# Ledger of designs, part 2: VHH binders against RNA-binding protein 12B-A (Rbm12b1)

Target 1, 77 residues: RNA-binding protein 12B-A (Rbm12b1), of Mus musculus (Mouse) (q80yr9r283to359)
Amino acid sequence: FYVHLKNLSLNTNKRDLRNLFRDTDLTNDQIKFVYKDERRTRYAFVMFKNQKDYNTALGLHKTVLQYRPVLIDPVSR

## First folded at step 24 (VHH; from v1 with S100V W105T E106W)

Design o1
Fold by OpenDDE, look of step 24:
Structure o1 (fold): chain B 77 residues (1-77), chain A 120 residues (1-120)
Amino acid sequence: as target 1 above (77 residues)
Amino acid sequence: QVQLVESGGGVVQPGRSLRLSCAASGFKFSSYDMSWYRQAPGKQRELVADISYSGGDTNYADSVKGRFTISRDNSKNTMYLQMNSLKPEDTAVYYCAKDVIESGTWFDYWGQGTQVTVSS
């Protein structure tokens, strides 16, 4: 189960995302930031281990993190 | 071309310390989060520790918390793993890793690894 995170602050780190998804079982190896031209982008992918956590994550769509609403899209893999 | 070269492994007795190094090249090191993984014979590769691109955020597997410390020197393109109070269950090949997402698929670049053996 994968989600695509958009509109992240460039300063957002994996701990910040784990805090955002604190009601899920999430570890750092389940989080991947997207890079372009060897620079951090405002995008990331997160893999959840079960449907419940996946649904919980989708429910956090547009939660403000570091002054930016986090866009959370479902990903089919 | 991305290149990761691990060093610092060896054979030590329980309770001893080792310090691993990862020399990175072929990419802007300071822009990327980095990780240490390890794989013991017959077991799956597991995350040991990770560190953010700036070094301001670190995370550890429960099995190594309080004993291992991950750090990096972006001016030297090098990441480190200080391993204290080593145990036999820490025996494994340790790998340096860089996260990658390409064409919608995520994976890690790995070095060749460095062997760590803890035995009496």
Scores: ipSAE 0.469, ipTM 0.787, lowest interface PAE 1.1, mean pLDDT 93
Fold by ESMFold2, fold request of step 27:
Structure o1 (fold): chain B 77 residues (1-77), chain A 120 residues (1-120)
Amino acid sequence: as target 1 above (77 residues)
Amino acid sequence: QVQLVESGGGVVQPGRSLRLSCAASGFKFSSYDMSWYRQAPGKQRELVADISYSGGDTNYADSVKGRFTISRDNSKNTMYLQMNSLKPEDTAVYYCAKDVIESGTWFDYWGQGTQVTVSS
């Protein structure tokens, strides 16, 4: 169960994401920030271990994190 | 082109210490968060510790908190794992990883690993 995080602040770290998803069982190995040309982008992917956590995460779509609404979309493939 | 080379493993008795090194090349090391993982025989790899690109934020698995310390020296393109008070359950191959997605790749790059064996 993967979600695609978009519109992240470039200052967002894995602790911030664990706090955003605090109602799930999330550890740092489940979080991957996306880089391009050796620079951080505003994208990340998060893998959830079960359907309940995945649904919880999708429900946080557009929650403001560091002054930006985080876009949270389901991922296939 | 990314290369990660782990070193410093060995066979030690319980209660002893080891320091692992991860030499990085082929990318801008100072831009990336880095991680140590381990894999014991017959088990899945697990995250042991991770460290932010600046070294300012660290995180540890509960099983190693207070015993292991992750650090990095960006001037030497090297990450370290100081492992104190080693236990038999720490026996595993230890891998460093560039913990990101880049150029359309969904998985971490891993080194070849270094074996740590803790037995009496």
Scores: ipSAE 0.291, ipTM 0.695, lowest interface PAE 2.8, mean pLDDT 87
Fold by OpenDDE, fold request of step 27:
Structure o1 (fold): chain B 77 residues (1-77), chain A 120 residues (1-120)
Amino acid sequence: as target 1 above (77 residues)
Amino acid sequence: QVQLVESGGGVVQPGRSLRLSCAASGFKFSSYDMSWYRQAPGKQRELVADISYSGGDTNYADSVKGRFTISRDNSKNTMYLQMNSLKPEDTAVYYCAKDVIESGTWFDYWGQGTQVTVSS
């Protein structure tokens, strides 16, 4: 179960994301930031281990993190 | 071509220390978050530690917290893993990895790994 995170601050780290998804079972190996042309983007992907956590994550769509609403989209993977 | 070359592994007794190194080339090392993974015989690969591109943020698996230290020298394109108080359960092949997604693909770039064996 994958979600696509968009509109992240460039300073967002995995700890910040784990805090955002604190009601899920999430470890750092489940989080990957997206790079393009050797530069950090505002995108990341998170893989959840179960449907419950996946749904929880989707429910946090537009939660403000570091002054930016985090867009959370489902991914078919 | 992205290259990650691990070194520093070996055979040690419990309680001893090892320092692993990862030499990176073929990409702008200082821009990327990096990580150490390990895989023990018959087990799945697991994250050991990760470090942000600047080195300002580090994280550890519970099993190694307080014993292992991840660091990096961006001027040398090298990442390190200081392993203290080693235990037999730390025996594994250790891999250096780019902790990112590129080109829409979910995978880590990693080297051939270095063997760490802890035994009395």
Scores: ipSAE 0.440, ipTM 0.760, lowest interface PAE 0.9, mean pLDDT 92
Fold by OpenDDE, fold request of step 27:
Structure o1 (fold): chain B 77 residues (1-77), chain A 120 residues (1-120)
Amino acid sequence: as target 1 above (77 residues)
Amino acid sequence: QVQLVESGGGVVQPGRSLRLSCAASGFKFSSYDMSWYRQAPGKQRELVADISYSGGDTNYADSVKGRFTISRDNSKNTMYLQMNSLKPEDTAVYYCAKDVIESGTWFDYWGQGTQVTVSS
């Protein structure tokens, strides 16, 4: 179960995302930031271990993190 | 071409220390978050520790917290794992990993690994 995170602050780290998804069973190896041309982008992917956590994550769509609403889209992976 | 070369593994008694190194090349090392993984025989590969591109943020698996320290020297394109108070359950092949997604790939870039054996 994967979600695509968009519109992240360039300063967002894995700890910030774990805090955002604190009601899920999330570890750092489940989070990957997207790079392009050796530059950090505003995108990340998160793999959840079960449907429940996946649904919880989708429900947090547009939550503000570091002054930016985080867009959370479902992904088929 | 991305290359990661681990070193520093070996056989050690419980309670002793080892320091692993990862030499990186083929990419701008200082721009990327990095991590250490390990895989014991018959077990799945697991994350041990990760470090941000600048070294300002570090995280550890609960099983190694307080014993292991991840660090990096961007001027040398090298990442380290200081392993103290080693236990038999730390026995595994340790892998250096590029901890990001590029070109849609979920899989990390890994080296060939270095064997760590903790035994009495």
Scores: ipSAE 0.338, ipTM 0.704, lowest interface PAE 1.1, mean pLDDT 91
Fold by ESMFold2, fold request of step 27:
Structure o1 (fold): chain B 77 residues (1-77), chain A 120 residues (1-120)
Amino acid sequence: as target 1 above (77 residues)
Amino acid sequence: QVQLVESGGGVVQPGRSLRLSCAASGFKFSSYDMSWYRQAPGKQRELVADISYSGGDTNYADSVKGRFTISRDNSKNTMYLQMNSLKPEDTAVYYCAKDVIESGTWFDYWGQGTQVTVSS
């Protein structure tokens, strides 16, 4: 189960995402930031191990993180 | 070509220390968070530690907290893992990794690995 995170602050790190998804079992190996031309973008992908955590994550769509609403969309892999 | 080369492994007694190095080339090392993984025979590969691109944020698996220290030197394109108080359970092949998505694809960039054996 994958979700696509959009509109992230460029200063967001993996610790911030673990805190956002604190009600799930998330470790840093499940988080991938998206790069373009060797620079961070405002996108990331997160893999969840089960449906419960995936649904929990989707429910946080538009939660404000570092002054920006995080957009959280499902993705199939 | 992206290359990651691990070194510094060996055979040591329990309680001793080792320092692993990961030499990176073929990409802008200072732009990327980096990770150490390990895999023991018959076990799944596990994340050991990771470090932010600047070195300002680190994270450790519970099994190594307080014993291992991850660091990096961006001027030398090198990441390190200082492993203190080694236990037989730390025996594994250790890999450095660049865990990112670039150009729309999920890439697993891994080195060849370096063997760490902790045994009397």
Scores: ipSAE 0.333, ipTM 0.726, lowest interface PAE 2.5, mean pLDDT 88
Fold by ESMFold2, fold request of step 27:
Structure o1 (fold): chain B 77 residues (1-77), chain A 120 residues (1-120)
Amino acid sequence: as target 1 above (77 residues)
Amino acid sequence: QVQLVESGGGVVQPGRSLRLSCAASGFKFSSYDMSWYRQAPGKQRELVADISYSGGDTNYADSVKGRFTISRDNSKNTMYLQMNSLKPEDTAVYYCAKDVIESGTWFDYWGQGTQVTVSS
């Protein structure tokens, strides 16, 4: 179960995402930031191991993180 | 061409220390968070530690907290794992990794690994 995170601050790190998703069982190996031309983009993918955590994550859509609402969409990759 | 080369593994007795190195080339090392993974015989690969691009933020698996220290030297394109108080359970092949999604790349980049064996 993957979600696509969009509109992230370029300062957001994996610890920030673990805190955002603190009600799920999330470790850093489940988080991948998207890069282009060796520069970080405002996108990331997060893999959840079960549907409960996945649904929890989708419910946080538009939560403000570092002054930006994080967009959280379901995707398969 | 991304290349990651691990070194510093060996055979040691429990309680001893080893320091692993990961030499990176073919990409802008200072732009990327980096990780150490390990894979023991019969087990799945697991995250051991990771470090932010600047070195300012580190994270550890519970099984290694207080014993292992991850660090990096961006001027040398090298990441390190200091492994203290080694236990037989730490026996594994250790890999450094660049865990990102980037144009044309769908999976992590991994080195060839370095064997760590802790036995008595």
Scores: ipSAE 0.330, ipTM 0.717, lowest interface PAE 2.6, mean pLDDT 87

## First folded at step 26 (VHH)

Design l2 (from o1 with K98R)
Fold by ESMFold2, last read:
Structure l2 (fold): chain B 77 residues (1-77), chain A 120 residues (1-120)
Amino acid sequence: as target 1 above (77 residues)
Amino acid sequence: QVQLVESGGGVVQPGRSLRLSCAASGFKFSSYDMSWYRQAPGKQRELVADISYSGGDTNYADSVKGRFTISRDNSKNTMYLQMNSLKPEDTAVYYCARDVIESGTWFDYWGQGTQVTVSS
């Protein structure tokens, strides 16, 4: 189960995402920031190990993190 | 042209230390989060430690916390793993990885690995 995070601050780190998803069992190996042309973008992917955590994460869509609403979309695999 | 080369592995007794190095080339090392993973034969690969692009944020697996220290020197394009108080359970091939998505795969680039063997 993957979600696509959009509209992240470029200052958001993996600790911030673990805190955002604190009601899930999330570790850093499940978080990848997206890069283009050797620069970080405002996108990330998060892999959840079970459907409960995945659904919890989708429910946080538009939660404000570092002054930006984080967009959280499902990813088809 | 991304290259990651691990070194510093070896055979050591329990309780001893090793320092692994990951030499990076072919990309702007200072822009990328980096990780150490390990894989023992017949086991799934596991995250050992990771470090942010600046070195300001580090994270460790519970099994190594307090014993291993990840660091990086962006001026030398090198990441390190200081491994203290080694246990037989730490025996594995250790890989450094560029811990981002840029080319559409979950793991962007890996080194060839360096063997660490801790024998009693």
Scores: ipSAE 0.417, ipTM 0.741, lowest interface PAE 1.6, mean pLDDT 88
Fold by ESMFold2, fold request of step 27:
Structure l2 (fold): chain B 77 residues (1-77), chain A 120 residues (1-120)
Amino acid sequence: as target 1 above (77 residues)
Amino acid sequence: QVQLVESGGGVVQPGRSLRLSCAASGFKFSSYDMSWYRQAPGKQRELVADISYSGGDTNYADSVKGRFTISRDNSKNTMYLQMNSLKPEDTAVYYCARDVIESGTWFDYWGQGTQVTVSS
C-alpha cells in the first residue's frame, strides 16, 4: 500500500512525516524522498503495511505541513 | 558509476565494538540522506540507522538505540556506523544505502554488504 506525497516543503524531513502520520505505524524505512538531477523534489512515496494505515493516510490529503497543503494520492501500480 | 563499499565487519565476542565504514563514489554524496540496513539469515532487511545529508538529523531502530551511532564525513565521502555493546542478535550482513528514489525504484543504490558476526 503506497501513497504519493506531493507539494512538500523542501525542508520537510522524515520526522515531520512520521508526525503527520502519527496515527499509523510508520518508520523511516517506509519513507523515500524523490530526487531528480541530484536535487530533492517536492515529492515522496510512503509505504504502509496495512489497509487501515493506508486509508488513514489518504484521509490527511491537503493537511498543511510547513505552510503547504500536502497532496496525498494512491499509487495505482 | 554510483558505488557504495562497506567495510569494517568481522567476528567478535558479545560486548565488543566494531566500526563500519561506507565509502561512496560516483555521485554528490553531500546531497543525499544515507542509511544502514541489516539482514540476518532468514529475516527481512531492516533499517538500523539513517542520517540526513548534512549529518544534522539521525534516527535509530529501537533495537540499537543507545548502542549504535551513525555519522558521516562529507569531505571524505564516507558514512560510519559505530557499533558498541554488540549482541548475538546484531549478527547480520550490514548494507549502506542511498535511501532515496531517483530512478523510480524503491531502493536507489546499496552496497554488497559487510558481515558482522557476534558469537561466544
Scores: ipSAE 0.434, ipTM 0.749, lowest interface PAE 1.6, mean pLDDT 88
Fold by OpenDDE, last read:
Structure l2 (fold): chain B 77 residues (1-77), chain A 120 residues (1-120)
Amino acid sequence: as target 1 above (77 residues)
Amino acid sequence: QVQLVESGGGVVQPGRSLRLSCAASGFKFSSYDMSWYRQAPGKQRELVADISYSGGDTNYADSVKGRFTISRDNSKNTMYLQMNSLKPEDTAVYYCARDVIESGTWFDYWGQGTQVTVSS
């Protein structure tokens, strides 16, 4: 169960994302930031362990994190 | 070509310390978050610690908090794991990792690993 996070601050860290998804069982190894051309992007992927947490995450779409609404899209893999 | 080479592993008694090193090459090291993983026999690989590209943010697995310290020297393209108060349950192959997604592909870059054995 994967979600694509968009519009993240470039200063966002894994702890910030764990706080955002605090109602889920999320560990650091489930979070991957996206890089392009050796530069950090405003994107990340999060892999949730179960459907419940996945649904919880989708429900947090457009939650403001560090002054930016976080866009959360489902990912088909 | 991304390369990660771990070193510093060995056999130690409980309570002793080890310091692992990871030499990185083939990419702009200072731009990437890095991690240490470990895999014990018969167990799944687990995250031990991670560090942001600048070194300003560090995170640890609960099992190693207060005992392990992750750090990096971007001028040397090297990441470290200081392991204090080692326990038998810390026995594992330790891997250096660049744990980011590149070009939309979910993957990690890993080294070959270094064996850490803690036994009396």
Scores: ipSAE 0.132, ipTM 0.567, lowest interface PAE 2.6, mean pLDDT 90
Fold by OpenDDE, last read:
Structure l2 (fold): chain B 77 residues (1-77), chain A 120 residues (1-120)
Amino acid sequence: as target 1 above (77 residues)
Amino acid sequence: QVQLVESGGGVVQPGRSLRLSCAASGFKFSSYDMSWYRQAPGKQRELVADISYSGGDTNYADSVKGRFTISRDNSKNTMYLQMNSLKPEDTAVYYCARDVIESGTWFDYWGQGTQVTVSS
Protein backbone atom coordinates (compact mmCIF):
# COMPACT_ATOMS: atom_id res chain seq x y z
CA PHE B 1 0.00 0.00 0.00
CA TYR B 2 1.62 3.20 -1.21
CA VAL B 3 0.75 6.86 -0.96
CA HIS B 4 2.22 9.79 -2.83
CA LEU B 5 2.86 12.83 -0.67
CA LYS B 6 2.83 16.18 -2.42
CA ASN B 7 3.35 19.82 -1.46
CA LEU B 8 5.82 19.02 1.31
CA SER B 9 8.08 21.64 2.76
CA LEU B 10 11.64 21.23 1.58
CA ASN B 11 12.60 21.03 5.25
CA THR B 12 10.31 18.09 5.99
CA ASN B 13 12.18 15.08 7.33
CA LYS B 14 11.24 11.49 8.10
CA ARG B 15 10.55 12.28 11.74
CA ASP B 16 8.05 14.93 10.68
CA LEU B 17 6.26 12.43 8.49
CA ARG B 18 6.26 9.75 11.16
CA ASN B 19 4.72 12.32 13.47
CA LEU B 20 2.08 13.16 10.87
CA PHE B 21 1.25 9.46 10.59
CA ARG B 22 1.71 8.78 14.30
CA ASP B 23 -1.42 6.62 14.45
CA THR B 24 0.14 4.15 12.01
CA ASP B 25 2.97 1.62 12.22
CA LEU B 26 5.51 3.52 10.17
CA THR B 27 9.28 3.13 10.14
CA ASN B 28 11.89 5.19 8.36
CA ASP B 29 12.59 2.61 5.66
CA GLN B 30 8.98 2.96 4.53
CA ILE B 31 9.54 6.61 3.61
CA LYS B 32 11.40 7.78 0.53
CA PHE B 33 11.83 11.35 -0.63
CA VAL B 34 11.85 12.17 -4.32
CA TYR B 35 14.83 13.89 -5.88
CA LYS B 36 15.16 15.48 -9.30
CA ASP B 37 18.40 16.74 -10.79
CA GLU B 38 20.07 16.10 -7.45
CA ARG B 39 17.62 18.39 -5.67
CA ARG B 40 15.08 17.57 -3.01
CA THR B 41 11.53 17.88 -4.31
CA ARG B 42 8.27 18.47 -2.47
CA TYR B 43 7.29 14.86 -3.05
CA ALA B 44 7.68 11.62 -1.15
CA PHE B 45 6.37 8.09 -1.21
CA VAL B 46 5.29 6.15 1.84
CA MET B 47 4.64 2.42 1.99
CA PHE B 48 2.19 1.17 4.58
CA LYS B 49 2.18 -2.44 5.71
CA ASN B 50 -1.56 -2.87 6.04
CA GLN B 51 -4.88 -1.55 4.79
CA LYS B 52 -5.82 0.09 8.07
CA ASP B 53 -2.74 2.29 8.20
CA TYR B 54 -3.12 3.05 4.52
CA ASN B 55 -6.68 4.26 5.09
CA THR B 56 -5.57 6.27 8.10
CA ALA B 57 -2.95 7.97 5.97
CA LEU B 58 -5.43 8.83 3.22
CA GLY B 59 -7.67 10.38 5.85
CA LEU B 60 -4.94 12.87 6.71
CA HIS B 61 -5.17 14.48 3.28
CA LYS B 62 -4.57 18.26 3.41
CA THR B 63 -3.26 18.19 6.96
CA VAL B 64 -1.06 21.24 7.40
CA LEU B 65 2.59 20.41 7.96
CA GLN B 66 5.10 23.22 8.28
CA TYR B 67 2.61 25.75 6.90
CA ARG B 68 1.72 23.61 3.89
CA PRO B 69 -1.25 21.33 3.38
CA VAL B 70 0.06 17.86 2.60
CA LEU B 71 -1.61 16.25 -0.38
CA ILE B 72 -1.92 12.49 -0.01
CA ASP B 73 -2.80 10.41 -3.06
CA PRO B 74 -3.18 6.66 -3.39
CA VAL B 75 -0.59 4.91 -5.56
CA SER B 76 -0.30 1.44 -7.03
CA ARG B 77 3.18 -0.03 -6.98
CA GLN A 1 28.11 6.62 -12.02
CA VAL A 2 26.84 6.45 -8.45
CA GLN A 3 29.19 4.56 -6.17
CA LEU A 4 29.07 3.76 -2.47
CA VAL A 5 31.94 1.96 -0.78
CA GLU A 6 31.66 0.73 2.80
CA SER A 7 34.63 0.02 5.04
CA GLY A 8 35.53 -0.47 8.70
CA GLY A 9 33.88 -3.80 9.39
CA GLY A 10 35.54 -6.62 11.27
CA VAL A 11 35.35 -9.18 14.04
CA VAL A 12 35.02 -7.90 17.60
CA GLN A 13 33.98 -9.14 21.02
CA PRO A 14 30.75 -8.00 22.65
CA GLY A 15 30.96 -4.57 24.23
CA ARG A 16 33.59 -3.34 21.78
CA SER A 17 33.25 -0.59 19.20
CA LEU A 18 33.58 -0.24 15.44
CA ARG A 19 33.35 2.72 13.13
CA LEU A 20 32.06 2.20 9.62
CA SER A 21 32.67 4.57 6.74
CA CYS A 22 30.87 5.04 3.45
CA ALA A 23 32.69 6.81 0.65
CA ALA A 24 30.33 8.27 -1.92
CA SER A 25 31.02 9.39 -5.47
CA GLY A 26 29.25 10.03 -8.75
CA PHE A 27 26.58 12.35 -7.32
CA LYS A 28 26.21 15.51 -5.25
CA PHE A 29 26.56 13.85 -1.86
CA SER A 30 25.57 16.94 0.14
CA SER A 31 22.15 17.01 -1.54
CA TYR A 32 20.99 13.55 -0.52
CA ASP A 33 19.72 11.86 2.58
CA MET A 34 21.74 8.75 3.39
CA SER A 35 21.15 5.55 5.33
CA TRP A 36 22.79 2.52 6.87
CA TYR A 37 21.13 -0.85 6.48
CA ARG A 38 22.16 -4.27 7.71
CA GLN A 39 21.31 -7.82 6.79
CA ALA A 40 21.93 -10.81 8.99
CA PRO A 41 21.98 -14.34 7.58
CA GLY A 42 18.47 -15.59 6.89
CA LYS A 43 16.91 -12.24 7.77
CA GLN A 44 15.58 -9.35 5.74
CA ARG A 45 17.59 -6.22 5.26
CA GLU A 46 16.65 -3.65 7.89
CA LEU A 47 17.23 0.05 8.35
CA VAL A 48 19.78 0.86 11.04
CA ALA A 49 19.99 4.63 10.82
CA ASP A 50 19.44 7.51 8.45
CA ILE A 51 20.68 11.07 8.23
CA SER A 52 19.39 14.11 6.36
CA TYR A 53 21.39 15.77 3.63
CA SER A 54 22.69 18.46 5.97
CA GLY A 55 23.17 16.16 8.95
CA GLY A 56 20.61 18.13 10.92
CA ASP A 57 18.26 15.18 11.36
CA THR A 58 19.12 11.63 12.39
CA ASN A 59 16.97 8.58 13.03
CA TYR A 60 17.73 5.18 14.50
CA ALA A 61 16.21 1.75 14.76
CA ASP A 62 15.07 1.04 18.30
CA SER A 63 17.55 -1.82 18.55
CA VAL A 64 20.54 0.50 18.14
CA LYS A 65 19.38 3.71 19.84
CA GLY A 66 21.86 4.92 22.40
CA ARG A 67 24.62 2.71 20.99
CA PHE A 68 25.02 3.77 17.36
CA THR A 69 25.64 7.24 15.95
CA ILE A 70 25.26 8.19 12.31
CA SER A 71 27.11 11.22 10.99
CA ARG A 72 28.43 12.67 7.77
CA ASP A 73 31.13 14.95 6.43
CA ASN A 74 29.88 16.51 3.25
CA SER A 75 33.27 18.04 2.52
CA LYS A 76 34.67 14.52 2.29
CA ASN A 77 31.66 12.86 0.67
CA THR A 78 31.68 10.39 3.55
CA MET A 79 29.09 9.00 5.96
CA TYR A 80 29.94 7.24 9.21
CA LEU A 81 28.39 4.83 11.66
CA GLN A 82 29.90 4.76 15.12
CA MET A 83 28.89 1.49 16.74
CA ASN A 84 29.43 1.22 20.48
CA SER A 85 28.51 -1.50 22.96
CA LEU A 86 28.24 -4.04 20.17
CA LYS A 87 26.14 -7.16 20.69
CA PRO A 88 26.09 -10.53 18.92
CA GLU A 89 22.71 -9.48 17.50
CA ASP A 90 24.49 -6.71 15.59
CA THR A 91 26.28 -9.30 13.45
CA ALA A 92 25.40 -8.57 9.83
CA VAL A 93 26.55 -7.14 6.54
CA TYR A 94 26.19 -3.38 6.77
CA TYR A 95 25.24 -1.42 3.67
CA CYS A 96 25.39 2.23 2.81
CA ALA A 97 22.45 3.56 0.82
CA ARG A 98 21.32 6.73 -0.88
CA ASP A 99 17.88 7.10 0.65
CA VAL A 100 15.83 8.49 -2.23
CA ILE A 101 13.50 7.76 -5.10
CA GLU A 102 15.06 8.98 -8.31
CA SER A 103 13.08 9.65 -11.47
CA GLY A 104 10.15 7.61 -10.22
CA THR A 105 12.24 4.48 -9.68
CA TRP A 106 11.67 2.75 -6.35
CA PHE A 107 15.19 1.52 -5.72
CA ASP A 108 18.16 2.45 -3.58
CA TYR A 109 21.79 2.70 -4.47
CA TRP A 110 23.80 0.31 -2.33
CA GLY A 111 27.42 -0.38 -1.67
CA GLN A 112 28.97 -3.83 -1.63
CA GLY A 113 28.57 -3.98 2.14
CA THR A 114 31.00 -4.55 4.99
CA GLN A 115 30.84 -7.52 7.36
CA VAL A 116 30.47 -6.90 11.07
CA THR A 117 30.82 -9.91 13.35
CA VAL A 118 30.30 -9.71 17.09
CA SER A 119 31.22 -12.89 18.94
CA SER A 120 32.91 -14.06 22.13
Scores: ipSAE 0.162, ipTM 0.591, lowest interface PAE 2.6, mean pLDDT 90
Fold by ESMFold2, last read:
Structure l2 (fold): chain B 77 residues (1-77), chain A 120 residues (1-120)
Amino acid sequence: as target 1 above (77 residues)
Amino acid sequence: QVQLVESGGGVVQPGRSLRLSCAASGFKFSSYDMSWYRQAPGKQRELVADISYSGGDTNYADSVKGRFTISRDNSKNTMYLQMNSLKPEDTAVYYCARDVIESGTWFDYWGQGTQVTVSS
């Protein structure tokens, strides 16, 4: 169960994402920031181990994190 | 050509310390978040510690917090793991990883690993 995070602040770290998804069982190995041309982008992917956590995460779509609404979309890998 | 080479493993008694090194080449090391993972026989690979590209943000698994310290020297393209107060449950092959997604895959570059054994 993967979600695509978009519109992240470039200052957002994995601790911020764990706090955002605090109602899930999330560790840093489940979070990967997206890079392009050796630079960090405003995208990340998060893998959830079960449907409950995945649905919880999708429900946080457009939550403001560091002054930006985080877009959370489902993906399949 | 991305290359990650771990070193510094060995056989030590409980309570001793080891320092692991990860030498990186073939990419701009200072741009990437990096991680240490370990895998014990018969177990799944687990995250031990991770560090942001600048070294300003670190995180540790609960099982090693307070005992292990991750660091990096971007001028030497090297990441380190200082492992103090080693316990038998720390026995594993330790891998450094470039733990990001680039080019659209769930892509981790991993080294070949270095064995750490904690026993008599």
Scores: ipSAE 0.422, ipTM 0.745, lowest interface PAE 1.7, mean pLDDT 88
Fold by OpenDDE, fold request of step 27:
Structure l2 (fold): chain B 77 residues (1-77), chain A 120 residues (1-120)
Amino acid sequence: as target 1 above (77 residues)
Amino acid sequence: QVQLVESGGGVVQPGRSLRLSCAASGFKFSSYDMSWYRQAPGKQRELVADISYSGGDTNYADSVKGRFTISRDNSKNTMYLQMNSLKPEDTAVYYCARDVIESGTWFDYWGQGTQVTVSS
């Protein structure tokens, strides 16, 4: 179960994301920031271990994190 | 320079109404989706309502559904939030936001916010 996070602050770290998804079982290894040309982008991917957490994450769409609404899109496999 | 300026906030008693405005400039307003957010003391900023670029699609947080109405006048570069049946829990700073993709990157712009206080 994967989600694509968009519009993240460039200062956002994995701890911040774990706090955002505090009602899920999320560890650092489930989070991957996207880099382009060795620069941090405003994108990340998060893999959830179960459907419940996945749904919880989708429900947090446009929650503001560090002054930016986090866009949370489902990833089609 | 993209600018968003909120207005219309104030202090009102429960059950009363307020109408917020967001004046946009520095970009083609009619091409972008817009949103209202709010942040209460000690709480995280949350989405209140959003509206598509054409105004044809609107969405609301459950807590304000049926009481708040988001709208826009693209000829005036202005977005509105009609807030009826106000409650103390609606007390917050309300922010206007633009949500856009530019050059393949998602980003947004915010106003300075307008204070809304609902108190007996």
Scores: ipSAE 0.012, ipTM 0.246, lowest interface PAE 9.6, mean pLDDT 89
Fold by ESMFold2, fold request of step 27:
Structure l2 (fold): chain B 77 residues (1-77), chain A 120 residues (1-120)
Amino acid sequence: as target 1 above (77 residues)
Amino acid sequence: QVQLVESGGGVVQPGRSLRLSCAASGFKFSSYDMSWYRQAPGKQRELVADISYSGGDTNYADSVKGRFTISRDNSKNTMYLQMNSLKPEDTAVYYCARDVIESGTWFDYWGQGTQVTVSS
């Protein structure tokens, strides 16, 4: 169960994402920031262990984090 | 060519300390968050600690908090794990990892691992 996060602030860290998804059971090993050309992008992937947490995360689509609405889309592996 | 090489493992008695090193090459080490994982026989790999690209943010598994310290020296392209008060349950192969996605896979690069054994 993967989601694709888009439009992240470049200042967002894993603690910010754990707080955004605080109603799920999320640890840092489930979060990966996406890099291109050795620079961080505004994308990340998050893996959820179960359908309940995955659905909870999708429901937070467009929540504002650090002045930007976070886009949250479902993903196949 | 990205390369991560762990060292510093060994066999020690409970209560003793070890310091692991992860030597990085083939990429701009100072741009990347890094992690230590471990895997005991018959168990899945688990996150032990992670550290931000600058060293300013660290995180630890509950089982190692207060005993292990992650650090990095970006001038030497090296990450460290100081392991104090070692217990038999810390016995595992320890891996350093580049904890990002850049090549389209969930686990981008891993070292070969270094064995830590804590026994009487």
Scores: ipSAE 0.441, ipTM 0.755, lowest interface PAE 1.5, mean pLDDT 89
Fold by OpenDDE, look of step 26:
Structure l2 (fold): chain B 77 residues (1-77), chain A 120 residues (1-120)
Amino acid sequence: as target 1 above (77 residues)
Amino acid sequence: QVQLVESGGGVVQPGRSLRLSCAASGFKFSSYDMSWYRQAPGKQRELVADISYSGGDTNYADSVKGRFTISRDNSKNTMYLQMNSLKPEDTAVYYCARDVIESGTWFDYWGQGTQVTVSS
């Protein structure tokens, strides 16, 4: 189960995302930031291990993180 | 092309220390988060530690927290893993990785790995 995170602050780190998804079982290796042209983007992908955590994550859509609402879209991989 | 070359592995007794290095080339090293992974025989590859592009943020697996230190020197395009108080369960091939999704493709770049063996 994957989600696509959008509109992240460029200061957002994996710890911040784990805090956002604190009610899920999430480890750093499940988080990947997206880079383009050797620059960090405002996008990331997060893999969840189960449906429950996935649903929890989707429910956090538009939660504000570092002054930016985080857009969380479902991804099928 | 992206290249990551690990070094510093070896055979040591429990309680000893090793320092791994990862030499990076083929990309703007200072722009990317980096990580160390390890894989023991018969086990899945696991994240050991990661470090932000600037070096300002570090994270560790619980199993190595307090014993391992990840760092980087962006002027040398090199990442390090200081491993103290080594245990037999730390025995594994250690891999340097560029921790990134590029252009929407989910993949990491890995080095060839360096063997770390902890045994009495």
Scores: ipSAE 0.311, ipTM 0.721, lowest interface PAE 1.5, mean pLDDT 91
Fold by ESMFold2, look of step 26:
Structure l2 (fold): chain B 77 residues (1-77), chain A 120 residues (1-120)
Amino acid sequence: as target 1 above (77 residues)
Amino acid sequence: QVQLVESGGGVVQPGRSLRLSCAASGFKFSSYDMSWYRQAPGKQRELVADISYSGGDTNYADSVKGRFTISRDNSKNTMYLQMNSLKPEDTAVYYCARDVIESGTWFDYWGQGTQVTVSS
């Protein structure tokens, strides 16, 4: 169960994402920031181990993190 | 070509220390968060520690917190894991990894690993 995070602040770290998803069982190995041309982008992917956590994460769509609403979309693949 | 080479593993008695090194090449090391993983015989790989690109943010598995210290020297393209107060349950192959998505790949690059054995 994967979600695509978009519109992240470039200074958001994995601790910030664990706090955003604090109602789930999330560890840093489940979080991957997306890079392009060796630069960090505003995208990340998060893998959830079960349906409950995945649904909890999708419910946080547009939650403001560091002054930006985080867009959270399901990944079909 | 991305290359990660672990070193510093060995056989030690419980309570002693080892220092692991990960030499990185073929990419801009200072741009990437890095991680140490371990895999014990018959078990799944687990995250041990990770460190932000600048070294300013570190995170540890509960089982190693207070005993292990991750660090990096960006001028030498090297990451380290200082492992103190070693226990038999720390026995595993330890891998360093570049823990990101780039070029559409979820499966990050890791090295061949270095064996750590804690036994009397």
Scores: ipSAE 0.361, ipTM 0.734, lowest interface PAE 2.4, mean pLDDT 88

